# VHH binders against q9y6x5, part 431

Target 1, 379 residues: q9y6x5
Amino acid sequence: LPPKLLLVSFDGFRADYLKNYEFPHLQNFIKEGVLVEHVKNVFITKTFPNHYSIVTGLYEESHGIVANSMYDAVTKKHFSDSNDKDPFWWNEAVPIWVTNQLQENRSSAAAMWPGTDVPIHDTISSYFMNYNSSVSFEERLNNITMWLNNSNPPVTFATLYWEEPDASGHKYGPEDKENMSRVLKKIDDLIGDLVQRLKMLGLWENLNVIITSDHGMTQCSQDRLINLDSCIDHSYYTLIDLSPVAAILPKINRTEVYNKLKNCSPHMNVYLKEDIPNRFYYQHNDRIQPIILVADEGWTIVLNESSQKLGDHGYDNSLPSMHPFLAAHGPAFHKGYKHSTINIVDIYPMMCHILGLKPHPNNGTFGHTKCLLVDQWCI
Below, E stands for the ipSAE of ESMFold2; O stands for the ipSAE of OpenDDE; V2 stands for 0.75 times the mean of E and O plus 0.25 times the DockQ between their complexes.

## First folded at step 19 (VHH)

Design jb7 (framework vhh_7uia_1; at its last look DockQ between E and O 0.01; V2 from the best seeds 0.00; counts 0 for: pae O 10.2 > 2, placed apart)
Fold by ESMFold2, look of step 19:
Structure jb7 (fold): chain B 379 residues (1-379), chain A 123 residues (1-123)
Amino acid sequence: as target 1 above (379 residues)
Amino acid sequence: QLQLVETGGGLVKPGGSLRLSCVVSGFTFSTYHMAWVRQAPGKELEWVSTISGSGGYTYYERSVKGRFTISTDNAKNTLYLQMSSLKPEDTAVYYCARTQYRYSGEWTPFDPWGQGTQVTVSS
């Protein structure tokens, strides 16, 4: 039987939710598989960039999805969550589902992972759902399992994306125990439903399943606002993205804009593009704007308005609050093994190994994940 | 033709209950999130509650949590807001509206809106 992999993301699932809330179904999943307690994601710690990093093994500067809102100065194109389907944005890398279905006798299936409804390098996932956040988890799962069981050529790589706990984390904040407990219990029930469905269909023993996320969530507050309009006239720049990493395209001399911003708040770092810290791997792409503003954890950049969000992400990727987890189960994985940390870019070469695919050049290190795998010698 | 029609408003005493309904036509209910939004006299619009098209996730503004319940009947293309323990500050025009959650973590602007139904909570 050919090796198969299902990659599942629960958006905004902070790693320490696992120790602060109860997950009986996820804990059973982990008990029979592996856990990576913290995954260090890529800067900026936003949804589009990190989901693409998982499936390409690349830093954002290398895969070109550098934010949820982008501008390309050469083509004058704009990217946003309402304008994300132009292949131009996605074509700087090759995601794993494209590589997978170009192999002999293989297909890929997708339930709403970012990019899977876009023809990247003229190739779209063999089976996919157009993005619609109102489609239930059950319908997404039913389509994925139907495709895994009934497709020719067989589906060997499948993805499933779910919007929670990100939506609730933004709305309530991670410190709202009552609301987050309710939301996280529902997510655990969905994980139980996933496992039960796979068992009932005879897939559980021979399908590799990864459950992970793109980032965490930090608490925000009306006491922690940075008002840009108090520091600079908005006529001096074009705002490409706002918070917590603002992307600033100057309309006047860049140094003049930088000087107006550098003393705006002690709770914000202001970087000229060439001065962005090397550890971010966030400099070498034309889509990264000449000036970025990076708010401190829990601070919100605003334009003279209050914020409606009580939780946010996008901050420095060294912050534990930005880190998701990874759990996995299946014939490729050990049982009952716990691992402290990997980099999110390491997931791609591991997945390529499991599927028998030759990875494209990437930033991941296979050695970081080999202890999770039964076919590898671990130190 | 997209239409959202609210009913069920009226005059109620503090502590009382009302159930608002919103009948939807011209789009598939299950492909969107639906919301209730209110506007008190002389005040800005205030989000009240949102429900996913599947009905699996509900969201409430803090002041209404535990007092209001949002629900849907997809077979009838109808959105409900069950309001209990009503207070004078709940007095407003209540609108139903359509929205959607995006990958970016943002909600789309409310569009379309209903015509609204008046709720008045008064001794």
Scores: ipSAE 0.619, ipTM 0.832, lowest interface PAE 1.7, mean pLDDT 93
Fold by OpenDDE, look of step 19:
Structure jb7 (fold): chain B 379 residues (1-379), chain A 123 residues (1-123)
Amino acid sequence: as target 1 above (379 residues)
Amino acid sequence: QLQLVETGGGLVKPGGSLRLSCVVSGFTFSTYHMAWVRQAPGKELEWVSTISGSGGYTYYERSVKGRFTISTDNAKNTLYLQMSSLKPEDTAVYYCARTQYRYSGEWTPFDPWGQGTQVTVSS
């Protein structure tokens, strides 16, 4: 029988939450499996880009989901969380559920993972839920586990997505111990529910499960604001994305716009598209705007409006506060093994290996995850 | 069936010019960014140039900027690389590919993977 894999994402789960809070269920999961303590995610450290990187093994410039908000100057199309259903945005890559779906005697399932309710390369998961944040975790879990257990052809790859602790991180800030403790307790309970459900259905021993996240969260403050209106008039540019990485589409000469912004704040780096640091792998895509602004950690780019967010993400992907974790359990994984770091794009070739899929060309390195796998040598 | 076929390579003297062609089938340029990559003997795959699906944006490796020009003809479903002021260092097998691959990772065969075209720059 082909191996099965469930990929679970808790949005905005910062890696060091594991060190600073108690997770009885997750720790038990880890004890019986593996842990990667820090996952270096892709720049920009936002939800859509990183979730697509996980399932494609590609940097943003290659898979084309370069931000949560995008603009294509040729087609004049816009992308956002409220407008993400056009295959135009997703077709620059092939996500793993499509690859899996196209194999004989296999099918894919998805519960609200970004991009899974869109036909990509004219292929959509055999089983999926339209994104609706109002749907409970329980309902998502019930559907996923039902599909994993009863489908024909069998579901061999499934995704499950949940919006916490991201939403709460934004609301309370990651440094709010009281509120975040409550939220993270709930997350751990959900993990407990997941494990219990799998055991009840007899899936636990044979199912590979990865629990991960797309990014972390940093503390923001009203004392750390960068007001663009103080530097440049709104009539001179169109804002495609705002904070902490602003995407700027000039309405006047690009150089003039750049010159007005380059000294706007000592806590913000301003890049022409061609000057974006190579380490971000964030240049070779026409969906990246001519100018980007990158705020320092904990700083918020604003217009003449006050930000209500006490936490945010999207900052430099080298910052530990932006890093998620990865835990895994199942026949493919060791028991009681901990690893320090991998790149988020490394997850894709690992998943392909587990599922016996030929990976599409990608930026991941399979060697970085070998130590997690029972059938590989750890050098 | 996806297919890429490169042509136009050859032997040229330093300072010379070549035009490479890549005929693609099974997909359209509007869906994918297209790239030229090259590999010299004993060396790793190297990215050379990228053109956006719309054709509106082009990108070049620093070493080839100003000398190479990437373009597409959608009617012919063909990708081009005009190379000028060629140098011995440009000697390699040149491949066209979808830009889903940027060779910062492990070497894996492309799907599809063309045969490539040999470019040799020698006096």
Scores: ipSAE 0.012, ipTM 0.219, lowest interface PAE 10.2, mean pLDDT 92
ESMFold2 (binder alone), look of step 19: mean pLDDT 81; pTM 0.816
OpenDDE, second read of step 20: ipSAE 0.007; ipTM 0.222

Design jb8 (framework vhh_7uia_1; at its last look DockQ between E and O 0.01; V2 from the best seeds 0.00; counts 0 for: pae O 8.6 > 2, placed apart)
Fold by ESMFold2, look of step 19:
Structure jb8 (fold): chain B 379 residues (1-379), chain A 123 residues (1-123)
Amino acid sequence: as target 1 above (379 residues)
Amino acid sequence: QLQLVETGGGLVKPGGSLRLSCVVSGFTFSSYHMAWVRQAPGKELEWVSTISGSGGYTYYEDSVRGRFTISTDNAKNTLYLQMSSLKPEDTAVYYCARTQYRYSGEWTPFDPWGQGTQVTVSS
């Protein structure tokens, strides 16, 4: 029997939710498996980029999904969450489900992980759901488990994506204990349902399961707005992405646009592309615009309007508020082991090891995850 | 062909209750998120509440939390808003509308909209 892996993402699950809220089902999962308390994700700390980093092991500049909204000047193409299906955007990397299903006697399944309904390198996930956020967790899980049990060639790698707690985190903010307690209890119930379903179908003992997330969430406020219209006329630039990392395409001389923006707010850093800090690994791709604006934690860049969001993410990836967690259970993993931190790009080579796949060149370090695995010496 | 029809508005005294209904035709409304939005006289549109098509997640604007309850009956393609402890500041035209949540953390623009139902809270 080839090894099998289910990768699950609960979008926007901040690492410290684990210590600030009650998760009886997730805690049982962790107790019989492993926990990584903080996963350092990639800049910018947005959904499309970080989900693709998990499955490619690459920094955003290397895999080409550099934001949730992008523009390519050569082809004049636009990317957004309503216009994300052109393989052009995804083809700068090879995600793990493509590598997996090209092996003999293997297939891949997907329930709405970003990119799995796109034919990347002319290869779409063997079984997949088109994205629709209104499809229940139960239906997503039912499809995944049906494919894991009933496919030939067998499904050996599967993904499952859920939009919470991201949606509630944006709406209420992570500091709203009453609403977030209700939301996080429902998520814990879904984790309980996941484990129960896998046990009922006879999958639990031989399936490796990773539960993780792409980023955290920070509190925002109507008192922490950066009004871009007060600093620069719209006619001088094209706005590719707005907040908390704005992507600015100058329509006039780049230095003139930079000079108009550089003192716009003490709560915002303004970078020419060549001056973006090296620690971000966010410079060497044509999809990164000539000027970016990076708001301080909890600040929102707006176009002279108020914001309806009370929580946001996308900030500097050194911020603990931007970090998710990782938990895992299955025959490949130790039981009862806790680890302090890994980089999000380290997940890819670990998954390749578990599945017996040769990883493509990537930015992850397998050594960082060895202590999670029963077949490795922890040094 | 696509229709959202609100009913259940009216005049009610402070502290009273109303239940608004929105009947949907022309699409499978359980495949979308559904919302209530209101507009008080002379004010901007204000989001009130949203429910996922599956009914699993609900969202409320702070001023209505604990007083209003959003729900669905998928068999009837009907969205409800149960309003209790009504206040004069709840006076508005109430619209139902369709939306979706996206990977980016953004909601799609409301489309389509109903024609609205008037709620008036007055002694």
Scores: ipSAE 0.643, ipTM 0.844, lowest interface PAE 1.5, mean pLDDT 93
Fold by OpenDDE, second read of step 20:
Order: sequence, then structure tokens, then C-alpha cells
Structure jb8 (fold): chain B 379 residues (1-379), chain A 123 residues (1-123)
Amino acid sequence: as target 1 above (379 residues)
Amino acid sequence: QLQLVETGGGLVKPGGSLRLSCVVSGFTFSSYHMAWVRQAPGKELEWVSTISGSGGYTYYEDSVRGRFTISTDNAKNTLYLQMSSLKPEDTAVYYCARTQYRYSGEWTPFDPWGQGTQVTVSS
């Protein structure tokens, strides 16, 4: 039988939560599998971009999902979480579920993972849910595991996505120990439910499961605000994305707009598109706007309005607060092995290897994950 | 409040069959995974079988697989255990309970559970 893989994402699960909170179920999962303590994600550290990087192995400039909010100047199209169904935005890359879906005697399944309810390259998973945040985790889990168990042709790759602890992180801030303890307890219980369900179905021993996240969360405050209206008039630009990385589309001369913003705050870096640091791999795409603003960790870019978020993400991808973790279990993985760090784009070639798929060109390095796999030499 | 009542136990010869019933009150099967567990004289509590509340999927311990069948009637709020090809080693008090997977890697019942029903397999 072909190998099977379930990829699970808990949005906004900061890596150091594992050190600061208790996770009995997740720790048991890790004990019987592997852990990568820190995953360096891609810039910007937002939901849509990083989830697409996980399943393509590409930097954002390459797969074309460069933010949660995007604008294409040629077609005049907008992308957002409420408007993400146009294949135009996704077709610059081929995600792994499409590759898998196109194989003989295999199919893909998806529950709420970004992009999975869109036909990409005219291909969609055989089994998928239309994104609806109101659907319970249990319902998502029930569907995805049922498809893994009873589908023909068999589901060999499946994705599962949930919006926590991201939503709570935004609301409470990651430093709220009382509220976040409650939330993370629930997360751990859900992991227990996942494992229980897989065992009940007889899938646990043969299914490869990856539990990961797209980004972390940093503490924000009303005392750390950058008000753009203090620096530039709204009539001079269009705001495509706001915080903590603002995408600026000038309505006047770009240089003039840049000059008005470059000294707006000591806690914000202003880049012309061509001057964006190379380490971000965030330059070579037309969907990246002419000017980007990058706030320092914990700072929020605002207009003449107050922010309600006590936590946020999207900052420099080198910041530990932005890093998620990766845990995995199954026949492809060692037991009781911990690894310090990988890049988020490294997950794709690893998944392709596990599934026996030929990977598309990508930015990942298979060598970074060899120590996790039982069939590889760890050097 | 929450109650479970087991019935259907008895004395049978090896190779015989019994059907156990567990009527629950105060909750519904769709909300919980349900299990049968048993305790033989001088032995520890042993997990036997689980059925999911949300999907109706079943799981059995190796010693009873192929011989026992767990099922539910949601309309009657009743859990069943059909036992066939009974063996002397199946002799025990059988309990029904809500069940969950523990981080220790085991299926465990949790309170409340019923008074149990005695199953005796003897020639």
C-alpha cells in the first residue's frame, strides 16, 4: 500500500509554548515520534503565505502568495481572506496535494487548509471542505479521518487546519498566562482526540502524521504604535496591507512617498522594493508593492484608529517569537528524536520523499530533515 | 444525573454467546466514545472495546477481536456487546463507561460507570 500522510496545522502555535506550558498529549506524540523545536518560517510571517510555503517548499516571492492581503496592479484584482478563491493567485506554484491527486490510485483530502478549496492548475482534492471557520474542529477531524479510512482511490495525503491558538493569541497576547494556558490545554486535548480517532480507525500505526504551525505570536501593546497618518497623507498612497508589514502603493511619485515614510518611526524600517533585504527572499514578485514598511517586534502600524490586538505576527522571520514547531509520528519517522531547527520550506521535500512523489523545483533542502527519517542516514 | 446500567450477563458454556446491554441516561452517545471494560477475579480492569460517538467506528482488544461486536442504538440510548465463541478467560464482571484515550497510550474509562454485569463461562 502506498504511504499515507496527514499534515496538521494549528495556526499561530509559537514554538516556545512547548517550554512554557504543559502538553501531555502532544508530549506523548513527540515521545513516540520526532520534534523539531524551531521552524524558521518565511517572510512575511503570515497565515496564507506560510501555509502555502509548507506545501510548495517555496519562498513567498516564488509561489506568489506574498501576504494575506494582496493587489495585482495589472489585473486590478484583490486578494484577502474573504476573497481567496480565484486560481489566479495560487497558480504560480503547484502544491503537494495537487501533485499527489494527479497520481494513479491516489487521492488527496483537505479540511480548511488554505488554498485547498480552490482548483489550482485545474486540479482540486477529491475530498475537501469549503473553508468555514464556524465548522468545529471535531467535524473537520471526523471528515478528514473518514476520508483517510474509506476513500477509493485511497486518500494518501490529507491536510487539516485549525485557527487556534492564533485567534486567542491575537486576542489575549501570548504573554497572558491565564488565558493562554486554558487555550493551549484545549489544543492539547484536541491532539489527544486526533490520536484517539486514528487509533479507533486502525490508522495510527501506518499513517504518517505531521503536526506543525505557520508562525508564532508576539506581544503587542497600545504603547507601541506607529501612526502612518502622522507621516503621510492618505491621498498619497493606497494601503494594500497594514501591520506589521505594510504594503504601500504610491499614488504620487514613489520617491516622494518613500521620503515621507523613511523617518516616520525609529521602530520601523522602510524599504523600496529593490532594497528589500535579500535574506527575506521577498523581492522578485510583481505582487510585492513598491514600498514596504516593516515594524520592529511588538510594534503595530496603525492609521487613525486604535488596535484591538494584544498579539500579532508577520514580523521578521528571524525572530524566535515568529517560529513554529514541527512534530511527527509514523512509520517514516524515528521515535524519541529531537532536532533543533529546520526551515519551513524543508517540509515539502520531506513530505514528497515520504509519499514517493517527485518534488517540483523548490527552496527546501531534504538534507535538513534526514535525521527525522528512519530510512535516511543522519550526518 | 449520569447513569449507566448493564444487563445481559449470565452463565454460559464455552463456545456460547451472550448479548450485553448498557442503558445510559443523562447524556447521549453522539457526545462521547463508549467502551466496555471487564474485571476478572483477582485481575486488573481490562479494556475490551470502544465505539465512537461521532462516527460509530469500533475498536477491540486483540483477545476479543472477531468474537465480540460493539454497537449502539441511539434511539434507545443503549450500548451493546454481542459476545460469541466465549471462552473461560472471558469470565469477568463487564462494565460500560464513557472512554477516552490517555496520553499514556491507553484507553481508559472514566466516571460514572455502571454496577456491572457478571459473565461466567464454564463447562
Scores: ipSAE 0.024, ipTM 0.320, lowest interface PAE 6.6, mean pLDDT 93
ESMFold2 (binder alone), look of step 19: mean pLDDT 81; pTM 0.816
OpenDDE, look of step 19: ipSAE 0.011; ipTM 0.296

Design jb9 (framework vhh_7uia_1; at its last look DockQ between E and O 0.84; V2 from the best seeds 0.59)
Fold by OpenDDE, look of step 19:
Structure jb9 (fold): chain B 379 residues (1-379), chain A 123 residues (1-123)
Amino acid sequence: as target 1 above (379 residues)
Amino acid sequence: QLQLVETGGGLVKPGGSLRLSCVVSGFTFSTYHMAWVRQAPGKELEWVSTIQGSGGYTYYERSVKGRFTISTDNAKNTLYLQMSSLKPEDTAVYYCARTQYRYSGEWTPFDPWGQGTQVTVSS
């Protein structure tokens, strides 16, 4: 039987939550599997870019989902969470569910993973759910496990997405111990439900399961705001994305716009596109705007508006607060093994290996995950 | 046609309790998040609470947490807000609305809204 893999994402699950809160179900999952304590995600530590990096093994500049909000100057198209269904935005890469779907006697399933309800390269998962935040985890889980168990051709790759603890992190801030404890308890219970259901269906021993996230969360405050209106007139630019990484499309001379912004705040770095640091791998794409602003950790870029978010993400991907974790269980993985760090793009070649898929060219390094796998040598 | 009708408002003393109801027609809760919002005199609309229609996740504004409880009765297509330990600052018109959490990390409200119900907390 072909190997099967379920990829689960809990949005905005900061890695150090594992150290600061109790997760009896997740810890049991880890005990019987593997843990990567920190996953270095891609720059602009946002939902769409990082979820697509997980399933493509590519940096943002390569897979073309460079932010949650994008603008293409040639086509004049806009991308946002309310307008994400145009394959134009996704077709610069081939996600793993498409690769899997195109194999003989295999199919893919998806429950609300970003991009899974869009035909990419004229291919869409045989089974998928349109995004709806109101659909319970239980219903998502029921559909995914039903497809994994009863489909023909068999579902060999599936994704499952959940919006917590991201939503609560934004609302309450990651430093709110009372609210976050409650939310994280619920998440752990959901993991318990996942494991229990897999066991009940007889899938637990044979299914490979990865539990991960796209990014962390940092504490924000009304005392840490960067007001762009104090630095530049609104008529001089179009805002494509706002905080904590703003994408600026100048309406006047780019240099003039840059000069007005470069000293706007000591807590914000301003980059011309060509001067964006190489370590971000965020330069070689036309969808990246001429100027980007990068706020320091915990600072919020605003216009003449107050921010309602007490937590946010999207900051420098080197910050620990932005890092998620990765846990895994199944026949492909060791038991009771912990690893310190990997890059988020490393997940793709690992998943390809597990599934026996030929990976598309990617930025991941298979060597970084070898120690997690039972069939590989670990130095 | 979609309709939301709020009831249960009234005058109550500080420390008192009220239960608001929102009866919906034309849709079911299971496909939406439902939210309570309020508007006090001279103030902007304020988010109060959200519940996942098909699940048990609930969210509360910090100022109402521990005092307010949002719930649904799917059989009655009714959204509730149990308010306890009411304070004068809770005085507002309360509205129920549909909402959705998005990948961007924002909640998006849906039209239409109800007419609202007045809650007045006064000694």
Scores: ipSAE 0.423, ipTM 0.752, lowest interface PAE 1.2, mean pLDDT 94
Fold by ESMFold2, look of step 19:
Structure jb9 (fold): chain B 379 residues (1-379), chain A 123 residues (1-123)
Amino acid sequence: as target 1 above (379 residues)
Amino acid sequence: QLQLVETGGGLVKPGGSLRLSCVVSGFTFSTYHMAWVRQAPGKELEWVSTIQGSGGYTYYERSVKGRFTISTDNAKNTLYLQMSSLKPEDTAVYYCARTQYRYSGEWTPFDPWGQGTQVTVSS
């Protein structure tokens, strides 16, 4: 039977939540499958960029979704969470669902994964839901399982996206044990519902399922604010993105703007584009602005107001607080195997292998994930 | 045509209870998040609670957790806030509002708003 894969993301699921909270359903899933304890994601550790990195295997500079807010100076186009449907932004890469459904006798399905309601290279997911965060997990799951069971050509690759624990992590902070325990318990119940539904529909034994996330979450505080307006008049620049990585388009001489910012706070690094650390792989795209400001973990860049968020992400991708996990179950995966770490870009070539797809050029390394797979020699 | 109409406010003694209602017309609120927001005299707006219109997830501001309960009646297109153990600091105009969570981790601005209902907790 043709191999099938369901890719699931719970947004903002910090890797150490697995150790610090109870997940009976997820732990049963892991016990019968594999766990990667830490996934090193891509910088900037934001939602749009990292979800696209998972499905393209590319660093942000290479796939072109470099932030949740972007500006292209040549076309004068803006990208934001309310203006994300222009294929222009997405067309610098080919996501796995496009490659998959272009194969003979295959289609792709999507429930809310970023980009799946966009016609990328004039190709939109064969079955999809338009993004709406108020659609229940149950309805998303119902659509996905219906498409997996009843489509011709068959759905061989499906995605499912859920906004928690990201939303609650922002509102409460990851260190609010009372509220996060309640939120994470609900997420574990949803994982239980997912597994139960797949079993009842006869999908469980022949469907490969990956449960992962795009990033973690760090605690923020009103005591850790960087007030940008105290350092520079906003008439000197256009603000493309604010926190925790600000994207600064100078309106005056770039060096003058840099000099006004470089001593603004000891809790913020200021980079000219050419001086961005090489380890970020975040330099070689015109959508990356001439100056970026990178706040230290738990610090928030603000203009002239307090922040209402108690948790945030987007920080340096070397920070453990920014790292998600990956769990997987299915005929392609070992049972009861735990792996320490992979890079988030490694997920793409692994998925291509599972589906029998030729990967596009990418930044992932198949060898990093081969120990998860039953058809590969490990060590 | 979008309307949110709050009712159920009034004067209550400390320790008392009230139930606020918000009748929604012009949209199906189950496709949005719905929120209660309050403004005490001379103070800034304060978020109170939010509910996912589908799926039933709820969020509470810390000071009201355990005392207030947000809920919906989809058949009546109505949002509720059950308030109990009321304190003088709960005195405010309470607004019903629509919002949405976005991929970016941001909530949309509240739009539309109701006109508000006054809650006064006083001896």
Scores: ipSAE 0.601, ipTM 0.824, lowest interface PAE 1.8, mean pLDDT 93
ESMFold2 (binder alone), look of step 19: mean pLDDT 81; pTM 0.826
OpenDDE, second read of step 20: ipSAE 0.027; ipTM 0.453

